# VH-VL binders against Tubulin polymerization-promoting protein homolog (tppp-1), part 2

Target 1, 180 residues: Tubulin polymerization-promoting protein homolog (tppp-1), of Caenorhabditis elegans (p91127)
Amino acid sequence: MAAAAGFNWDDADVKKRWDAFTKFGAATATEMTGKNFDKWLKDAGVLDNKAITGTMTGIAFSKVTGPKKKATFDETKKVLAFVAEDRARQSKKPIQDELDAITEKLAKLEAPSVGGAAKANAAGVYSRLTDHTKYTGAHKERFDAEGKGKGKSGRADTTENTGYVGAYKNKDSYDKTHGK

## First folded at step 1 (VH-VL)

Design b13 (framework fv_bebtelovimab)
Fold by ESMFold2-Fast, scan of step 1:
Structure b13 (fold): chain C 180 residues (1-180), chain A 126 residues (1-126), chain B 109 residues (1-109)
Amino acid sequence: as target 1 above (180 residues)
Amino acid sequence: QITLKESGPTLVKPTQTLTLTCTFSGFSLSTSGVGVGWLRQPPGKALEWLALIYWDDDKRYSPSLKSRLTISKDTSKNQVVLKMTNIDPVDTATYYCAHSEDYYDSSGYYPWFDPWGQGTLVTVSS
Amino acid sequence: QSALTQPASVSGSPGQSITISCTATSSDVGGYNYVSWYQQHPGKAPKLMIFEVSNRPSGISNRFSGSKSGNTASLTISGLQAEDEADYYCSSYTSSSTVFGGGTKLTVL
C-alpha cells in the first residue's frame, strides 16, 4: 500500500502565500497558472533546474490540471505531491522527505504584494517597477488603455500594476476550460 | 543547445493560406514558462512580432494580424505551426520562429526571444 | 513600427564607444524597464544581446551594456570591433504586443 504524503505546514498561512502568487501579474485571479506555480517554486529555491526542473513541474502541473491549465489550492497541493514523487524516484529517498523539503522552502517564502515585504530579489524587482512608474508615467497610461481608456463606459475595475500579459493569460485559460 | 528551424513553401500566391512549421530541439514545450514565437522581417525592413504559444497552449497574437493568424503546437513532435490566411504581396518576408522566455514581476509577463531559427524567406507573387 | 524610434545609422572607429538610442514615441508603449536589444548580421537571424534593460545573456561580451533614462533606452558598445558591424533593434511592449524599433545600422570604419 502506497502511503499518502502529508503536508507538514499551516494550510491557512501557506494559502495566503499561494493567493499572493496566484494574483501575481493578475490581481483578480482565483486559480494558479502553471507560470505562477513555477515562479513560486523558483523564488523559494525549489525549482533549481538541478534536483527539480521546469520539465518535472510542467508534467506534474499538466497531470493534475488537464485542459483547465489552472489549479485551486487543493490541486496545487496535488501538483506538489507529484513533484515530490518524481524527485523521490531520482533521489531514492522517501516521498515524505522530499515533500517536507519542498514545503519547508515554500512556507518560508512570502509572495510580493502591493504593500507587503518580499525576499530581497523579489523586492528588488518590485521596487524597480515602482520607480519606473514614478519617473515615466507611461505605466499608468498603459493600464488605463486596457479597460479605462478615455471614452469607454461600463468597464470593469482595473487593478493598478496588474500586468496585461498576465491578465490575457488568465482570460485565455478561462476560454480553454469553457471551450470558447 | 537549443535549435529551431522553419519550414514551408517559399513561394505563395495572393489570397492563399501560408502554413509554416517550426521544428525544434534542446527544449520541450511541456516545460512550464517556455514558449515559441513567430516573427517576420520584410526585405530591408524592421522586425515584426506575429504570434506566441506557451507550454500550456495559451496563445497570443499581434492585434493587427489576429484575424489572419492561427498558432498551434504538437509537443510530442517538437513542432509549432503558424497559419496565415489571405496572403498578400506585402506579406513577403523572412519568417522566423524563436524560443521564448518571460521575465515577470507585479506588472505581468514580458516575453523575449533567444535563440532564433535561421529564417525562411516567403515570397508572395502571382 | 513608429512606437519605438532609433537612429537609422551610427558609426564609429575600432576602440571607440558608441551609443544607440531607442525612444518610446507612443503612449501605448509601456514605460516599463523591459527593453531588449537584438543584433543582426546580414543574412542571419537576430541574436539577443540585452534583456530587461541591462541584463546580458550568457556568452554576451561585457562591452555591450544597456541603460534607460525616462522614455529612452540606450545600447552602448565599448571597445568597438569590426565584428560589431550589424543592424541593432530595440524591443519593448504595449498592452497587447511585442514591438520593435526601426533598427540602427552600425558601421565600423
Scores: ipSAE 0.000, ipTM 0.530, lowest interface PAE 11.9, mean pLDDT 77

Design b2 (from b1 with heavy chain S100R D101L Y102E D103Y F104Y W105D G107S Y108G; framework fv_bebtelovimab)
Fold by ESMFold2-Fast, scan of step 1:
Structure b2 (fold): chain C 180 residues (1-180), chain A 123 residues (1-123), chain B 109 residues (1-109)
Amino acid sequence: as target 1 above (180 residues)
Amino acid sequence: QITLKESGPTLVKPTQTLTLTCTFSGFSLSTSGVGVGWLRQPPGKALEWLALIYWDDDKRYSPSLKSRLTISKDTSKNQVVLKMTNIDPVDTATYYCAHRLEYYDSSGYFDYWGQGTLVTVSS
Amino acid sequence: QSALTQPASVSGSPGQSITISCTATSSDVGGYNYVSWYQQHPGKAPKLMIFEVSNRPSGISNRFSGSKSGNTASLTISGLQAEDEADYYCSSYTSSSTVFGGGTKLTVL
């Protein structure tokens, strides 16, 4: 089970990292959105869209958070455990091994500041992401353009919830665009 | 419209290296979530996946054939190349290349396929 | 053993419905909503019919539908027509590979 696996990390240290990602684009946020959860995993190299996909993280996040669509630190640990369990079913490795691979990467990532991880997240604007201040500003500007202000926003939650579902809905559109 | 076309030798001798090229149009192999795969089908048998290359140059190989396979891409030419070493008569098959979709939050699948090229291995 | 097991053949008459099963022999396939289905007419390349268990690409008839229960994915073809006669393959992931079922030959009438 996912609940049988333990986290081999320092909770207090990792929670500082979690807080940084939780507040990325929303300075007053106290619970992590699925969008910021995916960003944390992508920046850490956990979410690679091959072994661990946004579908896997979206399902795990929804399973834990339900209609709330936001996770406390402890709930985020439950999401990670479900991602590790899902990955273990595919890899046939022990759940603990998959969880350790995930947590080691997350624990090493200090903040949503850029470096090598920027190459994975924004190829078109990579050079602008090497400066942490510029990266934070660019991210905040995009959130504001999507109708998200500071703090928790119903539109931000709706956009995030739609993002996972939208990928499935848009597969027919993508097929039409690339099939014609 | 997405199109792919396989090219390469139709007759290969045992122990040689088979080189196949997939030339495509209608998409860029720089687009996040996009890949190109190679598959084969021996006459009268099931489809078998061989290799896959993604936009970020990440490569995946069939475990049973990994030691014999090399996949590479030339994004400027819209080409993906598969090399298979130490060819054997059992490698006689129709070889396909196919467009792979694996969005950030979805599994992968092959939505457009080339017409296939029959490669016969005989001396 | 194949990672995905399909019946070798199925048959039906025009206008009937048939179902083709695809059963994962291990827990690392089938259960993850990572199932696609391909149709192949003799001498032609495979054509994507269903992806992500139940989604249909543009241009695919709504007579084709996909579903999943436990470790078994199913392709259902309603209102069978002569042109549906083909080989059908399911496909999914493992930790190291994309895998295909052995294929099912559908015979119409």
Scores: ipSAE 0.000, ipTM 0.463, lowest interface PAE 13.2, mean pLDDT 75

Design b3 (from b1 with heavy chain D101P Y102E D103W F104D W105I S106L G107T Y108G; framework fv_bebtelovimab)
Fold by ESMFold2-Fast, scan of step 1:
Structure b3 (fold): chain C 180 residues (1-180), chain A 123 residues (1-123), chain B 109 residues (1-109)
Amino acid sequence: as target 1 above (180 residues)
Amino acid sequence: QITLKESGPTLVKPTQTLTLTCTFSGFSLSTSGVGVGWLRQPPGKALEWLALIYWDDDKRYSPSLKSRLTISKDTSKNQVVLKMTNIDPVDTATYYCAHSPEWDILTGYFDYWGQGTLVTVSS
Amino acid sequence: QSALTQPASVSGSPGQSITISCTATSSDVGGYNYVSWYQQHPGKAPKLMIFEVSNRPSGISNRFSGSKSGNTASLTISGLQAEDEADYYCSSYTSSSTVFGGGTKLTVL
């Protein structure tokens, strides 16, 4: 059903908007990250963390993109269809109605703009994110010239891949020694 | 430099209401996109997110605790207040307030933290 | 009880590399792509090391890197130093909450 749902928008016009959000904070990007997908939906008032949540969009995004973690425009349409399906399951409305509600909001948002999500608390956030060179924050990523600078992976302890029981046992032991 | 500091009682009795205040500097809660959250950590246990308030007064609460929690802000005083009702010994923890940056759209990550305040609940 | 599972401990020697895993065990967290990592020294507040799976905040050493494959996120620390000895927590967003892993104690031998 998600694949069969129809998009009542002009693909060429919406792809221009999609491109703008795809390149937001990543000028050379050609595929949309999950974070930029969530920004697009939040700016449009689609993602409100009530009816449509970051968990819903994250699950849909992962289902479509898999290990690649980036979506083409066509893949982004599939993600939107799965979000609409998930929402329809909760609202008991037809999938097409929920998809139409989503796509109308996205199509109306011309480009990243300070007024794009009137109801969402993210409307103000957007104004801060319009220029990455000007945003402030300790979380600004630091890379060398090519994103190189990521630590080399190491497999120092392969036997501790799943340590749920061990993690709580260590905390219990720590509590007994240090907290109790 | 962004700094946050928690204050409030260090010892509370069961059934009472716990009130904690976060006082911060180096940023304003009038800045679009900025938020302040509360988290706690019982001795020797994992971190737990409690609540978050954004610049526009939008409030988010942990689903398991939302009936007991109230978060509010006083932007002019650079303060955020958390109230937790019906306190119980299992609520004994170090409580932290933390800054949510304007770049944080949805993930609820925190880039600067207060030092934490230990609250012990005992009869 | 955490929706995110971490090993209780990991160890390495100075100059080595280690990896800490964080595996989603709940369907509500399952396929979600956003993961943060925090470092906590005894008696201190947590410090953000990684956000959105692989991004480093300003001032965080490039010896720290993050990745995710399927339902498992990983924090890799290269060139281990004594100062890296700490507890490490992963975190991810769910439907209306931020959840944390159980924590991993890193010992530098």
Scores: ipSAE 0.007, ipTM 0.483, lowest interface PAE 10.9, mean pLDDT 76

Design b4 (from b1 with heavy chain S100I Y102E D103W F104L W105G G107Y Y108D; framework fv_bebtelovimab)
Fold by ESMFold2-Fast, scan of step 1:
Parts: sequence; C-alpha cells; structure tokens
Structure b4 (fold): chain C 180 residues (1-180), chain A 123 residues (1-123), chain B 109 residues (1-109)
Amino acid sequence: as target 1 above (180 residues)
Amino acid sequence: QITLKESGPTLVKPTQTLTLTCTFSGFSLSTSGVGVGWLRQPPGKALEWLALIYWDDDKRYSPSLKSRLTISKDTSKNQVVLKMTNIDPVDTATYYCAHIDEWLGSYDYFDYWGQGTLVTVSS
Amino acid sequence: QSALTQPASVSGSPGQSITISCTATSSDVGGYNYVSWYQQHPGKAPKLMIFEVSNRPSGISNRFSGSKSGNTASLTISGLQAEDEADYYCSSYTSSSTVFGGGTKLTVL
C-alpha cells in the first residue's frame, strides 16, 4: 500500500525516449530544450491545448530550468511534476492521478514523430514502429544495469553544425526527407 | 537499404589479437535508438552474441567474454570495430555484425546482418 | 551452455505444416514473451523471421507464425516449400546476455 516513487514508470526505458526527444533536430544535444519538451508532450497526446497548454508547460519548464533554459532528465521529471500540479489545481483531482495520466502517455510513446504531414505520408513506417510493438518495459533494464545509461554523458560531436536553437523547423524538414 | 559488411584477417595465430571491422550503409550510428552488435558461429554450432554498441556510445558485452572484448565506433566512417584478445583455436568461427533498432520492441532484435567473415585460428 | 532447447532436426513434405519448439530451461531467461526466430540457409547469414513470440518483420511470409504455450515457444511453417530447408534458431534474453537455442535443421523431403 505504501506510495512507490512519484513516477510510476521505468526510468531507464523512459530515459531512452527522453534522449530521442532531446536530440530531435539537435543531434549533439545532451539537455532538453523547452521546444523539444513540448514536442514530446504533444506527440504523446499530453499537450492538447485544452487540458494541458503550451503556456502551462512553458511556466513549469521555466520554474525548473531558470536562465539555463535546458533540462537534464532529472530536471525534466521536476517539470512534469509541476505540470501535473498545475493541471490538478484546475481539475480538482489528486496530483498523483494527473502525474500518472501524463507519465502513462509518455511511457507509451516510443519515438518522436517528424510532424503531422510527414507522419501521414510515412504512415506505414510509423505503423511498424508503434502499432505492432507493445511496451512491456520489463527486461530492458539489463542494458542500463551493465553500464552507463543511454544518453550522451559529457561528449558532444561538434562536426555537425546543429548549434542553432531556431533550427528545429529546418531539422523537421530534413527528418521528413531522411527520417521516414 | 540497410547493408553491413565484415572485414578483417581470415587466419590468426593463437595468443594474437583479432580485430574485425563492420562497415555499413543505409543508417547512421548518430541516430537515436540505433546500434550494431557482433555475433559469431563456430562451424556446425549455434549462434553466440559477443557485444553491441548503441548510438550514445553505450556498450554491452557477453559476460563470459567481457575481459577479452572491446567494441568501438567511428561515426564519420560508418564503422564499428570489435577487438578480441588472446585468440584461441576455439574462437574459430564465422563472425557477423548486425543492425539493432531499439524502437522495434521491448528488446533489441538483429534485423539486418552482414554476410559474415570466417576467422580460422591455427598455428 | 544454452538455456533454450530445440530439437536437432525436423522434416516435412511440400505443402505440409511443421512446428519447431524452443523450451526455456533457465529461470534467468526472459521466457517465452521475448522469443525471436532466425532462419539460416547454408553458407548465409541469419534472417529475422519472428520477434516477441508472434510478430513478423515486414516482408516475412505469413506462412511463418510464432506462438507460445507455457515455457515453450513454437515456430510453425505452413505450406512447406523446398526453399524453407534451413537451420532455425530461437533466441531470448537473460538479465546479462542474449542467448540462442542449439538450432533445428529443417529438411524438406
């Protein structure tokens, strides 16, 4: 009956997803931008601009990251907790229930989409990646238990000119062409 | 689309270090979720997994062989290298490299394979 | 020391259905929920046929199907064809390794 960790998910599995969204449009990124955070929540169906809005996620992101404007995985968990708290204030539901709803959706999303139009054109590829893969989370732990977890630790390759924060749309166009 | 090819010596003497290179096309090891593994198959015997490396430089090794194995990648050359020290006649096998996509399921599956390279260990 | 047991050989005639079993014998194996199957023709690399018990990669014939019962996974080949003659390997996972069965030689008579 005791409360488990506030996040009822497998950290190792979710961190793999987090790494994928952190690097979306920015291959050398080691910390998640607010834009990529919003993409993760939008792709998962969390950010719907009804119950959870970009204003709500922006405020939560800023509370945690401050002037840095980038989040580590642990900091991203804190942002999610503030989003759940803000939503709970509006819904009058317990914070844990709102956090669970958010984390369930995020844990089910395996990879970033390249955008609405590209997803429609590449439906067969995304169907293969999502529809016939079932998330069990079990046993993936072995890959993380044997060494450092997934995600770049301290090393970023600077050979690709991807340092532009504003290049997200351009990278999405590139991913439509090459990431199908 | 995805292709891999193994290269290295076909004949190695006991106690030497075996170095094998996997050269690939159709994917990049800078892509999140992608990895490359090494497997071997002694003549007439079962497949054995040796090691794998992921896009984020995370490395995994077979526990029984870990002390003898080193896996590394060169993203600019589209290559993954496996080194096995203190080679022995029992290491005679066809060595394969293979592609992994973590987003296919709950575990990694080797969905595309190289043709294999036979390495014979003898004096 | 494989934790997965397969019969050494199976045989069938064209048009017949055959089944190859793969039994997990170690408690550290990921069990029947994460079983994959590979086909290997003589002198060629293995080819992924089935993953996570019953899922087929794109391009794999629906004549190949996977199932499980208890701690035994099975690969079934329906409408057996001469080109199906090959070695078949099951695979699963432990906490620290990927493991393979001993392989089954399918002969089409």
Scores: ipSAE 0.000, ipTM 0.462, lowest interface PAE 14.5, mean pLDDT 75

Design b5 (framework fv_bebtelovimab)
Fold by ESMFold2-Fast, scan of step 1:
Structure b5 (fold): chain C 180 residues (1-180), chain A 122 residues (1-122), chain B 109 residues (1-109)
Amino acid sequence: as target 1 above (180 residues)
Amino acid sequence: QITLKESGPTLVKPTQTLTLTCTFSGFSLSTSGVGVGWLRQPPGKALEWLALIYWDDDKRYSPSLKSRLTISKDTSKNQVVLKMTNIDPVDTATYYCAHTYDYGDYWEFDYWGQGTLVTVSS
Amino acid sequence: QSALTQPASVSGSPGQSITISCTATSSDVGGYNYVSWYQQHPGKAPKLMIFEVSNRPSGISNRFSGSKSGNTASLTISGLQAEDEADYYCSSYTSSSTVFGGGTKLTVL
């Protein structure tokens, strides 16, 4: 259904962020495309394709915009409400709680990230997702790694020592203080 | 390094089902954000997108071909399979599989297979 | 008809600049700010040259640049070289599909 829940944000402040994402890749744009909507949600950590997927956002966006395929700020709020409703059906939480979770993340995000080059260079993005093993390999004593402090010769469980599984599980837990 | 390679029959008769396999390396289709698409190009003509499968098994199909297409993945084998039913001579084309990384419904295809020419003739 | 219109051919001499246009012919495409350009040499797979209107993938020469004005995206190749001779395809999306232009054959004279 349409949005019964309220937006707990400052519309004027958030609209400035919305405008930045609307103009990403097109300086003169006045209405947000579905692609820029998805970028806003993924940069904010809302669109993770686990709890909130591109299918969910695509359905919500299409439902609100129809053949126009672009959203004003007010229409974008309606899209967010439908995403929150869809998520609430899955989580069994109140719609307001899911909307608040989404809007709090969006309100914290100041500007679009430089994601275009990373998307086009998927090898670089993929390598970054597996970097936990490489990064913690140099600093394994400093990090909360699921792997053992031993080399391959000291393995106990092959499944538990799988770098890909460990890297995927902990990709967002990288200690950025240690740099590259 | 990301690599993809298409395989399947090079000659198919009208009304048959075409099955193409994309085998890849250098990435996993269990990685969030990753997708593999299928595209084709008839001799001397433009590129046409056919289908895409995401890491979460979500699927997208060209609206004009949706009734004829099935895309699936086998993550353990690093393979994506496209099936096209009721093949016709107009389906003669070089078929490509390609990698993308995105969460939305628009794709830049940054790595491509070499392509496989499929000729449809009796 | 293609949703994205390109000229069938364009030509230039070595060292010159050429521009290839890509115009959205339907309301379905014109509102989206995501345009990619692909280069294709005969018998080879397409290569991504430009994405999101004006961004270059790592390893792509800065002689290739993209821009957009209204419903028309443009690929500009400066300092034209013999190796640039190829077919060029623009791409964008609608809510239901990824679409490609008809392609432009670039001839280096």
Scores: ipSAE 0.006, ipTM 0.501, lowest interface PAE 10.1, mean pLDDT 76

Design m12 (from m1 with heavy chain D100H Y101E D103Y S104D S105F G106W Y107S Y108G Y109D G111Y; framework fv_miptenalimab)
Fold by ESMFold2-Fast, scan of step 1:
Structure m12 (fold): chain C 180 residues (1-180), chain A 125 residues (1-125), chain B 107 residues (1-107)
Amino acid sequence: as target 1 above (180 residues)
Amino acid sequence: QVTLVESGGGVVQPGRSLRLSCAFSGFSLSTSGVGVGWIRQAPGKGLEWVAHIYWDDDKRYNPALKSRFTISRDNSKNTLYLQMNSLRAEDTAVYFCARHEYYDFWSGDYYMDVWGQGTTVTVSS
Amino acid sequence: DIQMTQSPSFLSASVGDRVSITCKASQDISNYVAWYQQKPGKAPKLLIYAASTLQSGVPDRFSGSGSGTDFTLTISSLQPEDFATYYCQQLNSYPYTFGQGTKLEIK
């Protein structure tokens, strides 16, 4: 679990705005894609590619949604909490203060922007972040598409499966089934 | 500019403990994708990875050292620590701290781009 | 653990020579290889990451190549300041491991 932080908004009102962004470009959609999540934050001035980046939002989105790659309204709130937590580590402010800054901007945004949008660097980064199958190397070992998030730190301090030939046993066992 | 400065090394007897520090500036370990860690080098020998800690507090250890060494940080002081217990003669080395940075987080392009000058630990009776 | 083996361990060369150092991983590590230069009494300096990407500020006479298990660091025209020990590192899986080093000496 991320934080014991509360949302200081009217859920019913914000969900109407969330629904509008969820359906942007996909009229029948019922769960928000990461692309539409980033659009919501960008239109609200939350995703500025300085304090809050597409990398941060994509990491948080992936931690919550895992292989599904789509979020319900409640899951979207969890994503926002992770974004606030990540931002708080950088700013050294309380998580609640960062969450409040984010939610205030989101709550006042009435509808998606529909003008001819310029291509954004954050969109390119985000497309890689939402595809959990593209993770490779040691990064894949520590980042979990099932949204386990914070458990990684504790698991690093636990037993042998991190370094005691665990990767060999888990990966090379497929090669050894024809062995002896 | 980014700098890392190690301290806390010295001469210690076998079986004793020592804590190393690495003071860093020009970046925050709260920044997503950033980690810091320890690499050591015995006299006349090659490099050996000791441990890393990441922005999300994920900690990774060399399995050969995990039972005796603990990595930690104090973000308010921009300082990294290595607690070394039950020291042995083979722990004699220069201990470097280094920043672990992602060029592109999801492609997995990462590397240790900035290193401190090292602090020397000598375990001798 | 993934073993990284460098070849040769020792290399003598002259200024102006083209030199290559190879690094072999015991299993597939894709392109998660970095190369470092270390001069006596100094910390290692990053030269190349992701097998072939040159670090900012490193002279373009340095280049890296390879993928999978076989990697090469090349210096196209050796300069006096290039006499040092070179290390490869895999960053594909934990624990991170380094090659044993290649000491490049003046002939």
Scores: ipSAE 0.000, ipTM 0.492, lowest interface PAE 11.8, mean pLDDT 79

Design m2 (framework fv_miptenalimab)
Fold by ESMFold2-Fast, scan of step 1:
Structure m2 (fold): chain C 180 residues (1-180), chain A 124 residues (1-124), chain B 107 residues (1-107)
Amino acid sequence: as target 1 above (180 residues)
Amino acid sequence: QVTLVESGGGVVQPGRSLRLSCAFSGFSLSTSGVGVGWIRQAPGKGLEWVAHIYWDDDKRYNPALKSRFTISRDNSKNTLYLQMNSLRAEDTAVYFCARIEDFWSGYPYGMDVWGQGTTVTVSS
Amino acid sequence: DIQMTQSPSFLSASVGDRVSITCKASQDISNYVAWYQQKPGKAPKLLIYAASTLQSGVPDRFSGSGSGTDFTLTISSLQPEDFATYYCQQLNSYPYTFGQGTKLEIK
């Protein structure tokens, strides 16, 4: 099942979505972290911890990105192909069918989720998540205090974040695979 | 000022259930990027992570405890809960609740504010 | 699960000494490490996050370094109030895991 599957989506439209997720929490990022890759798949309903797990996405992501742990748009497509292949082995469906199911969900998701509302447009949701001035209460206070105390911008602005970190929500199975 | 205060600890028999509460002030768990959770410490031992819940209701558990423990929250009361079932002597510990750092800043997590703890003793 | 191993488990040092505590992860965790100080009878206090970033309000005699699998917490000039147990934590992957702790005794 090594045949290359085709992506049945409009690259230009999907890249807009990919850019939004790549810059989620990291306004200057140009390559997608594993954390943001998993968020994209989770928000789209692809990463459900049942059919597609964080272990599957983690293995596929690492296979493509290696020690860099960041993916270009083209590399992200390769990761998606490996996820589809892994899923096809479990479902016994053609790889193309599994890839189509994944890509259709990703193409329909306009913007990152902010706590369950996936219907907000990309500009509105992205702006709120990356601009700390949109936050209120202790979150805004904490975010501002950290930026001031450490001389860094209060906005998420780190290019060194390459890990599948604690903000990632489907990581337990990956840890069990690699923590032995 | 941000504070977290645990309650609900006590002495219970093995096999019984207990629910812990953590009342927090100075922040809301409805705020994007915030998480709160439970860490325990057995007498004379080190720290062990129990579970965390995040603003979007995602829940993460220590796999050793997931079958017996359930984390939940009530945003209207600014309160975090830990439901502990089928308690064992090995669950005897001080249970701390703690806030986890902001996901949105792009920095790795750390637990920046902790409660004083509530003691759970499971004895026969 | 990622195992965090601290060394030494016990450390005795004099006021004014430079002391270092190390923490080793069983696999690459990038810089997703936090360090905590716990004084007897109290909750832990966050000292360092992101392996090397000092938490607001923490004295500048504390510093963190390292990446990948090897991490170090350093106290440049030990003070009497630094008597405590120190823990490292990895936040790279679930479940979150802590080192076994290092008990620092001043003498």
Scores: ipSAE 0.000, ipTM 0.472, lowest interface PAE 13.5, mean pLDDT 78

Design m3 (framework fv_miptenalimab)
Fold by ESMFold2-Fast, scan of step 1:
Structure m3 (fold): chain C 180 residues (1-180), chain A 123 residues (1-123), chain B 107 residues (1-107)
Amino acid sequence: as target 1 above (180 residues)
Amino acid sequence: QVTLVESGGGVVQPGRSLRLSCAFSGFSLSTSGVGVGWIRQAPGKGLEWVAHIYWDDDKRYNPALKSRFTISRDNSKNTLYLQMNSLRAEDTAVYFCARLDYGDYEYYGMDVWGQGTTVTVSS
Amino acid sequence: DIQMTQSPSFLSASVGDRVSITCKASQDISNYVAWYQQKPGKAPKLLIYAASTLQSGVPDRFSGSGSGTDFTLTISSLQPEDFATYYCQQLNSYPYTFGQGTKLEIK
C-alpha cells in the first residue's frame, strides 16, 4: 500500500530539487503543477512511457491534489507513493522496491533539463532559463488564482500520448477554459 | 464496513468553546489519499464546509472559520476532532463528519458521512 | 470563493417525471462537481462525482452532465424515494462550496 513504503532519501536535499522544478517556468510558484511534476519525472528517466506512463502519473497526481491541481512537497511525495503503488500492482514487485527505483532516479537528477539533454546547474543555467518565462509565470500564476485551470491544462498535455479517456476529458475542459 | 460517528454536540453559551469528536472505522487516516472533514448545516439552511484533514496531517479550513476552529486527529484512536472557540449564534448547526477518499482515482466527493451532532449556541 | 447557484430552489414534480436540476459556478471549475441527496433528518448521500460519474450503489435513473460553469443533475423517472433536497458541490478549489440546495417535492 502507498502508506507502507518509506522514502529512502534526504528530504531537505530533495526538497531543494523539488523547489527548482516547481519554479521551472513560474519563478513565483510555491506548489508543483502536474506539468512540472511530469517534467521532473521525465528528466529523471522515471516517466518513460513504458513502465511508468503519463496516464499513471496523471491519475496519481489528480488523486492527491484533487481540485487544487497543485502539490506541496509532502503531497508530491504522496503522488510518488501512488505511482509506486500502481507500478507495484503491474510488476508484482514490492512497493518499497518500486518507490526506491523512483526516488533513486530523482535523487541523482541535479537540475531541470535545458536544451538537448545537457546537464544543468541550478545556480547558472536554470536561473537563466526561468528568467525567460518569469513574466509568463507571474501572469499564469495570477490567472490560476482566479480560474484554477492552469494545472489541468498541464496534466492534459502529459496524458495525450497514451490515448487515455481521461486525457480527452481533460482536453475538453482545457478547451472550455481557454476558449479554443 | 466504513462508518463515522460524531459526538460532543450540545447547548453552549456564546463566547465558549466546544470540542467535537468523530470516531471512524473501516479505514485508516494513515492511508494515502484519504481525508476526513467537517461539514455543517444550520437549521433550515444548506451545507457549509468547515475543515478537512488529510493522511499526512495537511489541514485545510474555510477561511471564515480558520481563526476560531482547529481540526486535529488521533490515529491511535481512529478519531477526528474539531475544536471550536469563541462560539457565536451563527455557529448553531448540525455538524457532520465525512470522508473524502482519493483511493479510487475517480473519486472527488464525500462518499461516507456520519449522522451528525447538534451544536446550539444560545444565551 | 467560488459561488454555486442552483436552479430551481424548489421543484414540484410527479412520480414518473423526468426532472433536471441545474448548478452554475461563478468561474470555470472543469468537472470538479459532486451531487448529493439529503432526506430530512439524514446525512447527505453522494450521488455523482466528477460531474458525470455515478457513485456505486446509486440507481441509474440518476445522471450528471456538464463542464466548466454549467452542470445538470437529471432523474429520468422519479420514484417516491427521490423526493429530497439536492446539493451540488465544487471541489475545484478551497474553500469547498455548495449550492443553496434544490428541494424536490411531490405535486
Scores: ipSAE 0.000, ipTM 0.467, lowest interface PAE 14.4, mean pLDDT 78

